# VH-VL binders against Myotubularin-related protein 5 (SBF1), part 16

Target 1, 134 residues: Myotubularin-related protein 5 (SBF1), of Homo sapiens (Human) (o95248r204to337)
Amino acid sequence: SLPVSRCSVALLFRQLGITNVLSLFCAALTEHKVLFLSRSYQRLADACRGLLALLFPLRYSFTYVPILPAQLLEVLSTPTPFIIGVNAAFQAETQELLDVIVADLDGGTVTIPECVHIPPLPEPLQSQTHSVLS
Below, E stands for the ipSAE of ESMFold2; O stands for the ipSAE of OpenDDE; V2 stands for 0.75 times the mean of E and O plus 0.25 times the DockQ between their complexes.

## First folded at step 10 (VH-VL; framework fv_pimurutamab)

Design g1 (from f1 with light chain Y96W; at its last look DockQ between E and O 0.52; V2 from the best seeds 0.64)
Fold by OpenDDE, look of step 10:
Structure g1 (fold): chain C 134 residues (1-134), chain A 122 residues (1-122), chain B 107 residues (1-107)
Amino acid sequence: as target 1 above (134 residues)
Amino acid sequence: EVQLVESGGGLVQPGGSLRLSCAASGFTFSNYYVHWVRQAPGKGLEWLGVIYSGGNTDYGNEFTSRFTISRDNAKNSLYLQMNSLRAEDTAVYYCAREGYYGWGRPDAFDIWGQGTMVTVSS
Amino acid sequence: EIVLTQSPATLSLSPGERATLSCRASQSIGSSIHWYQQKPGQAPRLLIKYASQSFSGIPARFSGSGSGTDFTLTISSLEPEDFAVYYCHQSYSLPWTFGGGTKVEIK
């Protein structure tokens, strides 16, 4: 499981970049809603696994759905924290979500809504992490 | 005016390489998903690959080992590097923009280039 | 991958007639289907996006319908310039795929 997690983490950094991944890490750690979008289901699964792996050894106890069926998009309106993957084909339905951090795995972007405030990693941890991962 | 212009097509021998270019005007490539699509003579459309706004790429399974998509933001140009060309690669090659229509959602291919012809023959 | 099957392969009609083109997906794709027109020697042109949304500048005689797996492009009354090949395209999941095309030819 450890090698698989390493690969998933590495892939996540490659897809989104160090800054974005750290933002998602802090977001998940501070109980924010994180939504992954991609037209690849494998990419969704890997990304969610990667983010979960970064939280180790902490156990993520909130909603975790790597691939959310299209029929359950209303789940995204839940008031509780989550890590969820959704087919990017439904990106339009996610635009109205004002309190959800959206990571576009295909485009390589992370969108943080104006009302969502993610605390940054404290220094020098932030700088050291960037240095080690660069 | 928004447009795409392909270039670089021509005659190449089997096993050879060729790099196609796609120049954009009226918009910035880095803001869009841009695809390569080809069409063999008298045949249908075939998706080759895409470069996303962030610079990531995906390819059709049969092209991952031979084709590479890249872009030059300074030149606002897209490229398709084709290696180990085969006779069956003979086709008109199009670049096509996947538009945005205010939804922040990737859309259909709203802008196409005129295409550039690639002929692979001995 | 998602396979798109277009039917018929060829449709022979006269100007003024109604044209109905079918595109069937191998799995449900919601409304993530798009239609293009292609004339000889030209690049494809977008007609309909997301099953039923007309693209800007497209004549009202073109319309699209369907959801899930079955989609239809309709030309209410064929004009001489409408005789061309029409392709459906899905953007639901990787890889992007096209149908085989339907050729609308003059009878």
Scores: ipSAE 0.860, ipTM 0.934, lowest interface PAE 0.5, mean pLDDT 94
Fold by ESMFold2, look of step 10:
Structure g1 (fold): chain C 134 residues (1-134), chain A 122 residues (1-122), chain B 107 residues (1-107)
Amino acid sequence: as target 1 above (134 residues)
Amino acid sequence: EVQLVESGGGLVQPGGSLRLSCAASGFTFSNYYVHWVRQAPGKGLEWLGVIYSGGNTDYGNEFTSRFTISRDNAKNSLYLQMNSLRAEDTAVYYCAREGYYGWGRPDAFDIWGQGTMVTVSS
Amino acid sequence: EIVLTQSPATLSLSPGERATLSCRASQSIGSSIHWYQQKPGQAPRLLIKYASQSFSGIPARFSGSGSGTDFTLTISSLEPEDFAVYYCHQSYSLPWTFGGGTKVEIK
C-alpha cells in the first residue's frame, strides 16, 4: 500500500489535472480561500490531504476542515484564508461565495472568481514544474 | 435536438459480459454528468451509478465489483461494462443526463434515453 | 442509504379528479427530491425538481410540495394522459435512490 500523503497527492493530480493543481498550490501559498466540492466524502478528505502534502514543508496555519458538516456552513463566510471540503449536496444551502476558489473534484474543474487573482509561478519555474509533473 | 440513445442490449448467458453504449447528441456532452439507471420487468427504477464530466465515478453499493461506467467525450458516448451477469440483471437499462446547476451541484435527470433491454438467461 | 417510501402503491381515479401522491424519506433531505412520470413502454420524464420547481414544459396541473422528510406530488385535475406510474428520487446522498412508485390508474 502507498503512504497516505503520497497517494493523496497523486489522486489530486488525477482528479484535477496539472494546471488546476498548480493553481490551487499557488492559491494556498498566497493565502487564498480554497473550497473543495464533491459528492464523495472520501474524495474531499483525499483532496484536502493532498493539497496539504503538496505544501510541505510549509505548515498551513489557517482554517483547515477537510469535511465541513452542514451545521457549520457559516464558516465559509470567514474573512481569513482556508482549505475546506464540503459535500456538493449542501451547496444549495450556502451563501454566494464571492472570494472563494472552488475546486469541483467530481467535474475536474477549478473556478477562480473574477475578484481573485492567483499569480502563476514565474515562467521558467512554471514550465519546469509543469514538465516534471507531466 | 437533445438526445440520448442506448444500444448493445440483448440476450446473454449467466456469467457472461455485455457492454452497453449510450450515444449523446445535441448538447456539449463533456460538460454533463451522466448516469445509468435500470428497471427490471414490472419493477421500479434502480440507480446504478454516475460518471462525472471529469471521469470520476460513483456506484450503487452492490454494483462496484461487476459494473464499470466509462465515457469517451470525443465520441459523445457513455458506456456500461457488465461482467459476471446474473438473472437478476435482466432489465431495461437507461442512460440519463443530470441537469447542469454549476460546481457539480446535484440535479434531477432532465434527459433520458429510451432504454436497451438486457436479458440474462440460458 | 436513504429509503424513499411512496404511498399509495396504486391510486384508482377518474379523469377530472385530484391526485395526491406521497413520498417519505427515511431522513431529512431538505428539498432534494425530484418527481418523474413514466408511461407504459416509455422512459421516465422529469416533472418537478427540488420538491416544488416545475420543469420546463410541464403542465401547470402538476405541482409539488414538502421539505425535510414528507413530499407530495399533486395533479389538480387528471387528464387521460396522466394515468402512469410516478417516482420520487432523492439527490441528497449517495447512493441516489428512487421510491417504489405510485401507479395512477383509471377506476
Scores: ipSAE 0.512, ipTM 0.817, lowest interface PAE 2.0, mean pLDDT 88
ESMFold2 (binder alone), look of step 10: mean pLDDT 92; pTM 0.947

Design g2 (from f1 with heavy chain G102K; at its last look DockQ between E and O 0.58; V2 from the best seeds 0.69)
Fold by ESMFold2, look of step 10:
Formats: sequence, C-alpha cells, structure tokens
Structure g2 (fold): chain C 134 residues (1-134), chain A 122 residues (1-122), chain B 107 residues (1-107)
Amino acid sequence: as target 1 above (134 residues)
Amino acid sequence: EVQLVESGGGLVQPGGSLRLSCAASGFTFSNYYVHWVRQAPGKGLEWLGVIYSGGNTDYGNEFTSRFTISRDNAKNSLYLQMNSLRAEDTAVYYCAREGYYKWGRPDAFDIWGQGTMVTVSS
Amino acid sequence: EIVLTQSPATLSLSPGERATLSCRASQSIGSSIHWYQQKPGQAPRLLIKYASQSFSGIPARFSGSGSGTDFTLTISSLEPEDFAVYYCHQSYSLPYTFGGGTKVEIK
C-alpha cells in the first residue's frame, strides 16, 4: 500500500506530465498563485496534497484551500500567494484572474499568464541530475 | 462533417464480455471529452462515464467495477470494455461528445452517435 | 447522486398547443441543466444548454428557463415533428444524471 502523499505526487505527474508539474513546483517555491481545476473533488484534493508534498521540507505558509466552495470564489482575487482547488463546474468565475496559474487536471494542461514569470529549476537540482543524463 | 459512429454491439451471454468502439471524425478528437450513455429498451438515458482529453475517467457509481472507458487519440477512437455482463445491461449504447470549453467547464453533449445494441441473454 | 424528476411523465397535446415540461433537481444545481429531444430509434438531440441557452440550429419555439432546482422546457406552439421524448441532464456534479423523460404525444 503506498502512502497517500506519494500516491498524490504520482497522480499529479500522470495528470499533468513532468514539464507542467515542474512548472507548478517552481511556481509554488517562488510563491505564485496556483489554481487547480477539476470536476472531481478527489482529484482536486489529491493534486493540492501532491504539490504540497513536492515542497517538503519547505513549509507552505500562504493560503491553502484544496476545495474552495463556490460562495468564496472572490478569494481568488487576493493579492497573496495561494494553492487553491476549485471544481470545474464553477470555472466561469476564473476568467478574470490575470495573475493566477491555472492547472486543468482533466485536460492535462497548465496555463501561465504572460505577466507571470516562473524561474527554472535551481542550478544545484539541475547539476544533481547531470551525470545521469550523460 | 462532425460524426461519431458506434460499433461492436451484439448478443452475449450473461457473464460474458464485450468491447464497444466509437469512431470519431470531422473534429480534433484529442481535445474533447467523450462519454458513454446507454438506454435500455423502453427506458430512459443512463450516464455510464467520461474520458477526458488528459486520459482520466469518471464513471457512474454502478459501473466502476465492470466497465472501462479508454481512448486512442491516434485512431480517433473511444472504447467501452464491458465485463461480467448481466441481463440488465441490455441496452443501446451511445457515445457522445461534450461541447468544448476552456479548462473543462462541464458542457452539454452536442454530438451523439447512432448507438449500438447490446443484448445480454441466454 | 443528483436525482432529476421530470413531470409529467406523458403530455398529450395537439399541434399548435403550448407544451410545458418540468425538471426538478434534488439539490441546487445553478443553471447546469441541459435538454434533449429523442425520437424513436434515434439518438438524443441537444436543444437547450445551461437552462436557457438555445443550441445552434434549434427552432425558436423551444426555450428553457429556471435556476436552482426547478427548470422548465417550453415549446411555444407544437409542430408535428415535436412529438418525442424530452430529457433533462445535469452537469453540476459527478456522476452526471438524466431525468426519467417526458413523452409529448399527439392527443
């Protein structure tokens, strides 16, 4: 039986692919706004948990709401970083979010607004894989 | 012409298996979410499940153990694998395309196939 | 699971009459309801999406209304080709469900 956090990380990679997950990881490390969309509440919870697990041992100190109720969608306009999941049925309210990175777990895509810059992986992490690639 | 065409229906005995196919044409199949819906003779419509463009699936509560939805985007095809068939699975099986919305907002089914008949009987 | 209850089960009317079909949801679903027409031996045909949005190519006599739990499909003046079964469908939450249907038949 795999621990729930390791299953959540594996699911995140399966749903979005390695390039997209690394973008979300870097976005969270640099304290950007991350919105997950899915029709499945379970996928939302797993994705948020998976991203948090990737941040270990870093402690996430900003808004973390794996399932945001439809009545509170105005929270997405906050000026502070967040990791939030919203059911795709309510996504019409997300169209005016100009600085939010959107991860569509059902379509398998990550959309980064033009005004948002996500730095690449830090050099120590890239160097650590250097010999394996040769 | 945007089109969905089901095939693979027929007569099967209880406990048997059957694989249905749905061929898509006239649209970018890989971008769309596609569903299976069935209708028993003289009865209403019953949602079976969906496969998303990313490859994940969701099923009606009754169908998660016996039915598997898959897709082959290179062949523009949707599949329904049905196992451990019962008499109550006798129905016309439709594939249906969900309308496109960015980021996957749930939409109505705008294109339907003609259906394929599955009869489960001894 | 969200149950959609359609009423009446059968609506017997003459051509030219107004048809009013009801669909009630077991919980609030906003406007995430869709309407389909089905004739015998044919696949369903989308008429109205999101409670009130007419689908492309659907005659103006078909209209939808409602929000929350109570939804209505209206056919303002029945034509001979409108005698069929009508289904509502919710896309608010998984699993998706259909109503039991309303058969509109010639009196």
Scores: ipSAE 0.684, ipTM 0.859, lowest interface PAE 1.2, mean pLDDT 89
Fold by OpenDDE, look of step 10:
Structure g2 (fold): chain C 134 residues (1-134), chain A 122 residues (1-122), chain B 107 residues (1-107)
Amino acid sequence: as target 1 above (134 residues)
Amino acid sequence: EVQLVESGGGLVQPGGSLRLSCAASGFTFSNYYVHWVRQAPGKGLEWLGVIYSGGNTDYGNEFTSRFTISRDNAKNSLYLQMNSLRAEDTAVYYCAREGYYKWGRPDAFDIWGQGTMVTVSS
Amino acid sequence: EIVLTQSPATLSLSPGERATLSCRASQSIGSSIHWYQQKPGQAPRLLIKYASQSFSGIPARFSGSGSGTDFTLTISSLEPEDFAVYYCHQSYSLPYTFGGGTKVEIK
């Protein structure tokens, strides 16, 4: 599983950049809601897998749905933390979510709502991570 | 005024290469998804690929090995590099903006260039 | 990939008549269908986005409907300038795909 995880992690960094990936990592660790958007289902699956891989050896114990069916978009309104992937075709519905961190895998952007505060990695861990991954 | 203008089309031999350009005015490329679409003479529209606001790209399956989309933010221009051209690549090539602002919802192709004609013939 | 099938291939009508164009998707795509008009020697022009939303500057005689797999573009009363080819397009998933087009020609 290590090689597959490595590829998924590398892909995630390539798609979103170091800063954004670290933000998502910290968000997941601090029990925030993370939503991935893409027009590619494979990209959604890989991104979710990549984020989980970064959390290793910690086991993610909250809602994890790499590809959420369109019929279940209401799940995004859950009060509990989650890592969920959704087709970007439904991005309009996600804009109504005020407390969800949205990662656009296609556009390569991460949107953190004003009410969501993600603690940064402590220094010098932050700087060292950037240096090693750059 | 928002506008796209394609250029670089012309006659090329089979196996040759060609780079098309798409110049944007009235908006910034890096804020939008921009696509390449072609149309063979008397035929329908065919999607070739897209460059997203962040610079990532996706392609139709039949074009991944031969076509490359890139952009120059300083020039506010988009490019389509075509290699190993074939007769069936003969078409008018359009660049089209998806009305997707980087903070908005994905949209349709609201702005099209006039197209540039590429003819692949020996 | 998602296949879009347009019907009919050709529609022969007179000015003032109602035109009904169909676009069927090979799978459900919600409302992620868009309609374009193309005249000879010109680039496509956006008419309707997301099945039923009229684009800015488009005459009211153009309307779209449908959801899931079946979509319709309607021209309530054809004007002479409406004789053209119409394409549907899906943005639901990669790769983006177009229908084969419907040619609306003068009878």
Scores: ipSAE 0.767, ipTM 0.914, lowest interface PAE 0.6, mean pLDDT 93
ESMFold2 (binder alone), look of step 10: mean pLDDT 93; pTM 0.952

Design g3 (from f1 with light chain H89Q L94T; at its last look DockQ between E and O 0.44; V2 from the best seeds 0.00; counts 0 for: pae E 2.2 > 2)
Fold by ESMFold2, look of step 10:
Structure g3 (fold): chain C 134 residues (1-134), chain A 122 residues (1-122), chain B 107 residues (1-107)
Amino acid sequence: as target 1 above (134 residues)
Amino acid sequence: EVQLVESGGGLVQPGGSLRLSCAASGFTFSNYYVHWVRQAPGKGLEWLGVIYSGGNTDYGNEFTSRFTISRDNAKNSLYLQMNSLRAEDTAVYYCAREGYYGWGRPDAFDIWGQGTMVTVSS
Amino acid sequence: EIVLTQSPATLSLSPGERATLSCRASQSIGSSIHWYQQKPGQAPRLLIKYASQSFSGIPARFSGSGSGTDFTLTISSLEPEDFAVYYCQQSYSTPYTFGGGTKVEIK
């Protein structure tokens, strides 16, 4: 049986593909807001764990809520970075006005808002790694 | 024209297996979530499960162990593998397309196939 | 699992009459309910989605209402082609479920 973190990373790549996962990785390194969306609570939990596992050994220090209950959806409007999962059943109540990157685990897509800029891996990874590790 | 066509139904013995196909045409199949729904003769509709455009699946509780849904986007096709068939699996099997919302909100089933009959008897 | 209870099981009416079909959910589902019509030997046909939104091409005599747990499909004046079985279906939570159906038949 594989360790939970490695299974979650493998699932994340299978669900979204390499390009999308690398985009989420860069987004987390550059302190953006990441929202996972799925009709399955298990897929939400696995995806959030998988993204954190990719960040290892870096510690994620912002809001991390793998399953956000419907009554707390106002958290998505916070000005601070996050990694949050929300069940797709609440899509009508979760429309964002601003800068949230949405990873649709059921559709296999990642949507990056026009106002969000995620630099390419070599440049932002080198700069962001020094910033995060400090 | 937007269309779904089921095939692969027929007569099968209890304990047997059957693979149903659903051919899609007239729309971008890879963008849509597709469901299997069945109806026993004279009975109501029963949801079996869904396969999402990303390839993940969710099933009705009784179907997790015996039924498997898959898709081949290159062939615009949906499949239902049914194993260990029982008399109570006798039904018309429909494939149904869920309307497109663009990021995962559950929608109604806007396109249905005509169905394929599966008869499990001995 | 969310159970949808449709009533009545059978509704016997004449053409021109108003039909009122009920669907009750075992828990609150907001407006995540959809209505289908099924004639003998045919696949279901979507009528109303999200409790009250008419699907494209559906005659105006079909309307839906309700929120939470209690939902209604109304056919304002029955036409001969409306004698069929009607199902409600929830999309609030998996497993998705259908009601048992209401058969609308000619008196």
Scores: ipSAE 0.436, ipTM 0.785, lowest interface PAE 2.2, mean pLDDT 87
Fold by OpenDDE, look of step 10:
Order: structure tokens, then C-alpha cells, then sequence
Structure g3 (fold): chain C 134 residues (1-134), chain A 122 residues (1-122), chain B 107 residues (1-107)
């Protein structure tokens, strides 16, 4: 399990970059909604697994759906925190989500809505993390 | 004018390698998803792979081990590295831009290059 | 991968006739289908995006319809320049895939 987690974490950093991954990490820890988008289901699964692995040894107790069926897109409007992966083909439907952090795995971007405030990692932890991972 | 221009095609022996280029003009290459598509003589279109705006790549299942897509942002160019070429790789190779249509994500191939011919033969 | 099946393989018609081309997906893909036209010696040209949206500069005689698994490209009245090969393509998930194409030829 450890090797798989290591690979998924590394992949996530390669896809989104250190800054974005740390933002998602902090977002998940502070009970924000995190949505992954990709046209690759494998990429969605890997990304969700990677983020979950970063939270170790904490158990993520909120909604966790690596691949959300198209029929259940209304779940994204839930008031509770979540880590969810969705096919990027439905990106248009996610544009209306004002309180969801959206990570585009294909494009390599993370969009944080204006109303969402993610606390940064405390210094010097943030700087040290950047230094070690760079 | 928005344009894509492929180059680098030619004759190569089986087992050989070839790198194709796709030069973009009129737009910033790195802002778009750009794909490689090929067409064997008298056959249909076949998707080879894509490079996303962030630099990630995906490939057709048949090409992951032999083909590599990369880009040079400074040159506003895309590349297709083809290794271990086979006779069945003989085709016209196109690069195509996936355009934006107001959904925040590219989706249809709105710009195509003229294509470059690759012939794999002994 | 998602398989797109186009039918018929060849469609023989006369100028002025209506052309109906079919594209069927192996699974539901919503409206993530695009249609291209290709003439001999030329690169493909985008006609219809997202099943029913006409691309800029495309004549009104071209239209698309369908959702889920069954899609149709219609040419209301064939012009001489419309005799070509038409491909459908899905962008729903990777790998991207094309249909086998339909050749619209003059009868």
C-alpha cells in the first residue's frame, strides 16, 4: 500500500505542482470541497488517492468519490465537505459551483473561488516543504 | 491568422525513429490542448495522443510505448517522437488544436495543420 | 475505449438530395460528439460541435442532432462541394476516438 501511495502522491505533484497540491491538502484538512476534473478516469482515481494519501495518518471522514457517475452531479451541491472526481466533459456544470475548489488535472490548474479561504501552511513548514519537494 | 504547420515527415526504415514538428502561429500553443491524429492512405482518422495546456499527455493505447508528445513553449511548437516505426505507421500525420467554446475547456478540433507524410518502408 | 460506429460506410446521392449520416457510440457520451468533413488531399474541417452546434462559417444546410449514444449529421440539400468523407469524433473521455467515416459520393 505504501508504494502505491507514494506513486500516487508523486503523480499528483507532477500534474498540479507543489503549490497547488499543498493548497488542496490544506483545503481537505480544513473541510473544504475539492473537485477533480479529467477526461481520464484513471487520472481521477489516482489524484483522489494521492490527496487521500497526503492526509495520512488522518482518516478522511467526509464524502469521497473518486469517480462520480454522471447521474449524480447534484451531489456536488451538497453543503458537506468532499473529495470527488468528475469527468471533465461536465466542466460546464461545475462552473456554477461557487464554493468548490476545482482541480483540472488535465490542464494542471487549481481554481479557488473568491469566497473560499484556505489557510496556508504555517511557516516555516510551507517553505521547508517547498524546499524539500523542489 | 491562426495556423498549424506540420513538418519532419519522410521516408524511414522499419525500426527507425522520426520526430515530427508542429509549429503554431496566431495563438499561444501552451494555452490549448493540441492533438496528433494520423491517417493511413485510404483509411480513416486515428487519434494518437494529446498534450494538455498544463503539459500533461495522454496517448492511444497502441502508442504509449513508442510515441512521445512534447512541446517547446519558446518556439511555440509541438513534437511527436516516434520510435520503433513499423510499416503500418505509414500515414499522414496531423496536429490539431482543441478550441475553447465558452465552457472553460477545449473540446473540438477547430484548427488542423496540412499534415506531413511519413512512409515506413524497407 | 469508446467505439464510434458510423453508418452507412458509403452513401451515394445526387445533388439536391438529403443526406443522413449516423454515428453510434458504444456508451452514453451526452453530447460530446463532433463532426468533421474531409475532402481528398485536405485536412479535416470541423462542421458540428457538441452534437448540434454549427461551427463558425459552416453552411446552414449542415445540422447535427442526437444525445447519449445515437447521433446524426444531416445535409438538407447536397451541394457539389459536399461530396466528401465525414467523421464523427468523441471528446467524452480518453482515448479520443473517431468513427470509421461515411463517404458521401455522387450517384
Amino acid sequence: as target 1 above (134 residues)
Amino acid sequence: EVQLVESGGGLVQPGGSLRLSCAASGFTFSNYYVHWVRQAPGKGLEWLGVIYSGGNTDYGNEFTSRFTISRDNAKNSLYLQMNSLRAEDTAVYYCAREGYYGWGRPDAFDIWGQGTMVTVSS
Amino acid sequence: EIVLTQSPATLSLSPGERATLSCRASQSIGSSIHWYQQKPGQAPRLLIKYASQSFSGIPARFSGSGSGTDFTLTISSLEPEDFAVYYCQQSYSTPYTFGGGTKVEIK
Scores: ipSAE 0.852, ipTM 0.931, lowest interface PAE 0.5, mean pLDDT 94
ESMFold2 (binder alone), look of step 10: mean pLDDT 92; pTM 0.950

Design g4 (from f1 with heavy chain H35D; at its last look DockQ between E and O 0.74; V2 from the best seeds 0.00; counts 0 for: pae E 2.1 > 2)
Fold by OpenDDE, look of step 10:
Structure g4 (fold): chain C 134 residues (1-134), chain A 122 residues (1-122), chain B 107 residues (1-107)
Amino acid sequence: as target 1 above (134 residues)
Amino acid sequence: EVQLVESGGGLVQPGGSLRLSCAASGFTFSNYYVDWVRQAPGKGLEWLGVIYSGGNTDYGNEFTSRFTISRDNAKNSLYLQMNSLRAEDTAVYYCAREGYYGWGRPDAFDIWGQGTMVTVSS
Amino acid sequence: EIVLTQSPATLSLSPGERATLSCRASQSIGSSIHWYQQKPGQAPRLLIKYASQSFSGIPARFSGSGSGTDFTLTISSLEPEDFAVYYCHQSYSLPYTFGGGTKVEIK
């Protein structure tokens, strides 16, 4: 299990970069909604697993759906925190989500809505993390 | 004018390698996903793969081991590295831009290059 | 992968006639189908995206319809320049795939 987690975490950093991954980490810890988008279901699964692994040893207690079926897109409108993966083909249905952090795994970008405020990692922890991971 | 121009096609022997290029102009290349599509003589269109703005790639199942797509945004260029070429790889190779209305969502190919012919023959 | 089946393979018509081209998907793909026109020696040209959205600059005689598995491209009145091969393409899931094409030829 450890090797798999290590690989998934490494992959997530490669796909999104250190800054974005740390933002998602803090977002998840502070009970924000995190949505992963990708055209690849494998990429979605790996990304969600990677983020979950970063939260170890904390157990994520909110909605966790690595691959959300197209029929259940209304779940994204839930008021509770979540980590959810959705195929990018259904991105249009996510455009109205104003309080959801969206990570585009394909493009390698993270979009944080203006109304969402993620607390940064406290210094010097943030700087040290960047230094170690760089 | 928005334009894609392929180059690098030619005659190559079976087992050989070839690198195709696609030059983009008239638009912000770095913002777009771009794909490779080929067409064998007298046949239909076949999707080869896509490269996203960040450099990630996805391929057709038949091409993952032999073909590599890359891009250089600074040069507004797309590339297709083809290795271990076979006779059945003989085709016109097109680069095509996916339409842009945001990141992530797949779109139709709104801009195509003129294509470059690759012939694999002994 | 999703298989797109186009029919008929060849459609022989005269200028002024209505052309109806079919594209059937092996599974439901919503509206994630696109249509292209290709003339000999040329690259494909986008006509319709997402089943029914006309692309910019495309004549009004071209229209698309359908959802789920069955899609149709219609040319209301064929012009001489419309005789070509037409392809459908799905962007619903990887790998992306094309139909086999329908050749619209002059009778």
Scores: ipSAE 0.820, ipTM 0.925, lowest interface PAE 0.5, mean pLDDT 93
Fold by ESMFold2, look of step 10:
Structure g4 (fold): chain C 134 residues (1-134), chain A 122 residues (1-122), chain B 107 residues (1-107)
Amino acid sequence: as target 1 above (134 residues)
Amino acid sequence: EVQLVESGGGLVQPGGSLRLSCAASGFTFSNYYVDWVRQAPGKGLEWLGVIYSGGNTDYGNEFTSRFTISRDNAKNSLYLQMNSLRAEDTAVYYCAREGYYGWGRPDAFDIWGQGTMVTVSS
Amino acid sequence: EIVLTQSPATLSLSPGERATLSCRASQSIGSSIHWYQQKPGQAPRLLIKYASQSFSGIPARFSGSGSGTDFTLTISSLEPEDFAVYYCHQSYSLPYTFGGGTKVEIK
């Protein structure tokens, strides 16, 4: 099993804020496609690890690639759920990501496409994830 | 009018510290990434680091232990704290704005300040 | 770290001549190269981004080309205000780096 890492989870909340992280948590639980973008490979690895740690004790069974090489960007068009990190420099502006949730770790934003519906996180779960950082 | 203005340069002894400021105006500062770049007299340009809109930073390898970039979005300002200064840090220091491009893709520096001179000598 | 090598270091030309400036990267960087002009006592000025995209307000005589490791800035017909130092800059991989510059000076 993947143990909870205080450092990686704390970094994820610091970089994206509580609302965004809880959206990503719900997205991963509901088998959506999550793409992390950053200019820093270390931030990509930490964010992917943090999201996995937040899912514990659930074992993530879909595509998990914390650092996707530029040569394999076609993987982002796969029909299956994933958690993938890509260096921001490699993504072309013209690539269409119609059903992919994009977490920009440098800008601190999460973009959820119109066609993607993520159920809201129940308030007790939000409070519980808040307390993990105390 | 869109502009960046650096200030806080001056003469400092080796081992000393100095804080530079960069004031932004004419654009929504909180949406942009801003970089520090320096130029030693008679030399080329050297990238020091960037601060993102969310407050994260990345630095050139040599600068991670001595320099800290920060921003105050409410005051449209960014700062460069420089510690343990050496003669080799003598340079003009520029702040530079990255152009906006979706999802934080790295971009060229479309707006530069005029620079502020830092001289490190005994 | 990606090293950008600019050549020639100095280019001595007359107004009206064509200037061709080279920038070579130590590894492939796609098109993530940008060009700046710097006049004495002034901050750099963006000319070309992403190898070939002219920045707004830049005269048409400035153009960029190349991909991978070899990049070129061309000034089709030099005007008096074009005598300056030109730098290339890569934004492909941290840490970002600049070339050493090419000085375009009046013959």
Scores: ipSAE 0.509, ipTM 0.819, lowest interface PAE 2.1, mean pLDDT 88
ESMFold2 (binder alone), look of step 10: mean pLDDT 92; pTM 0.947

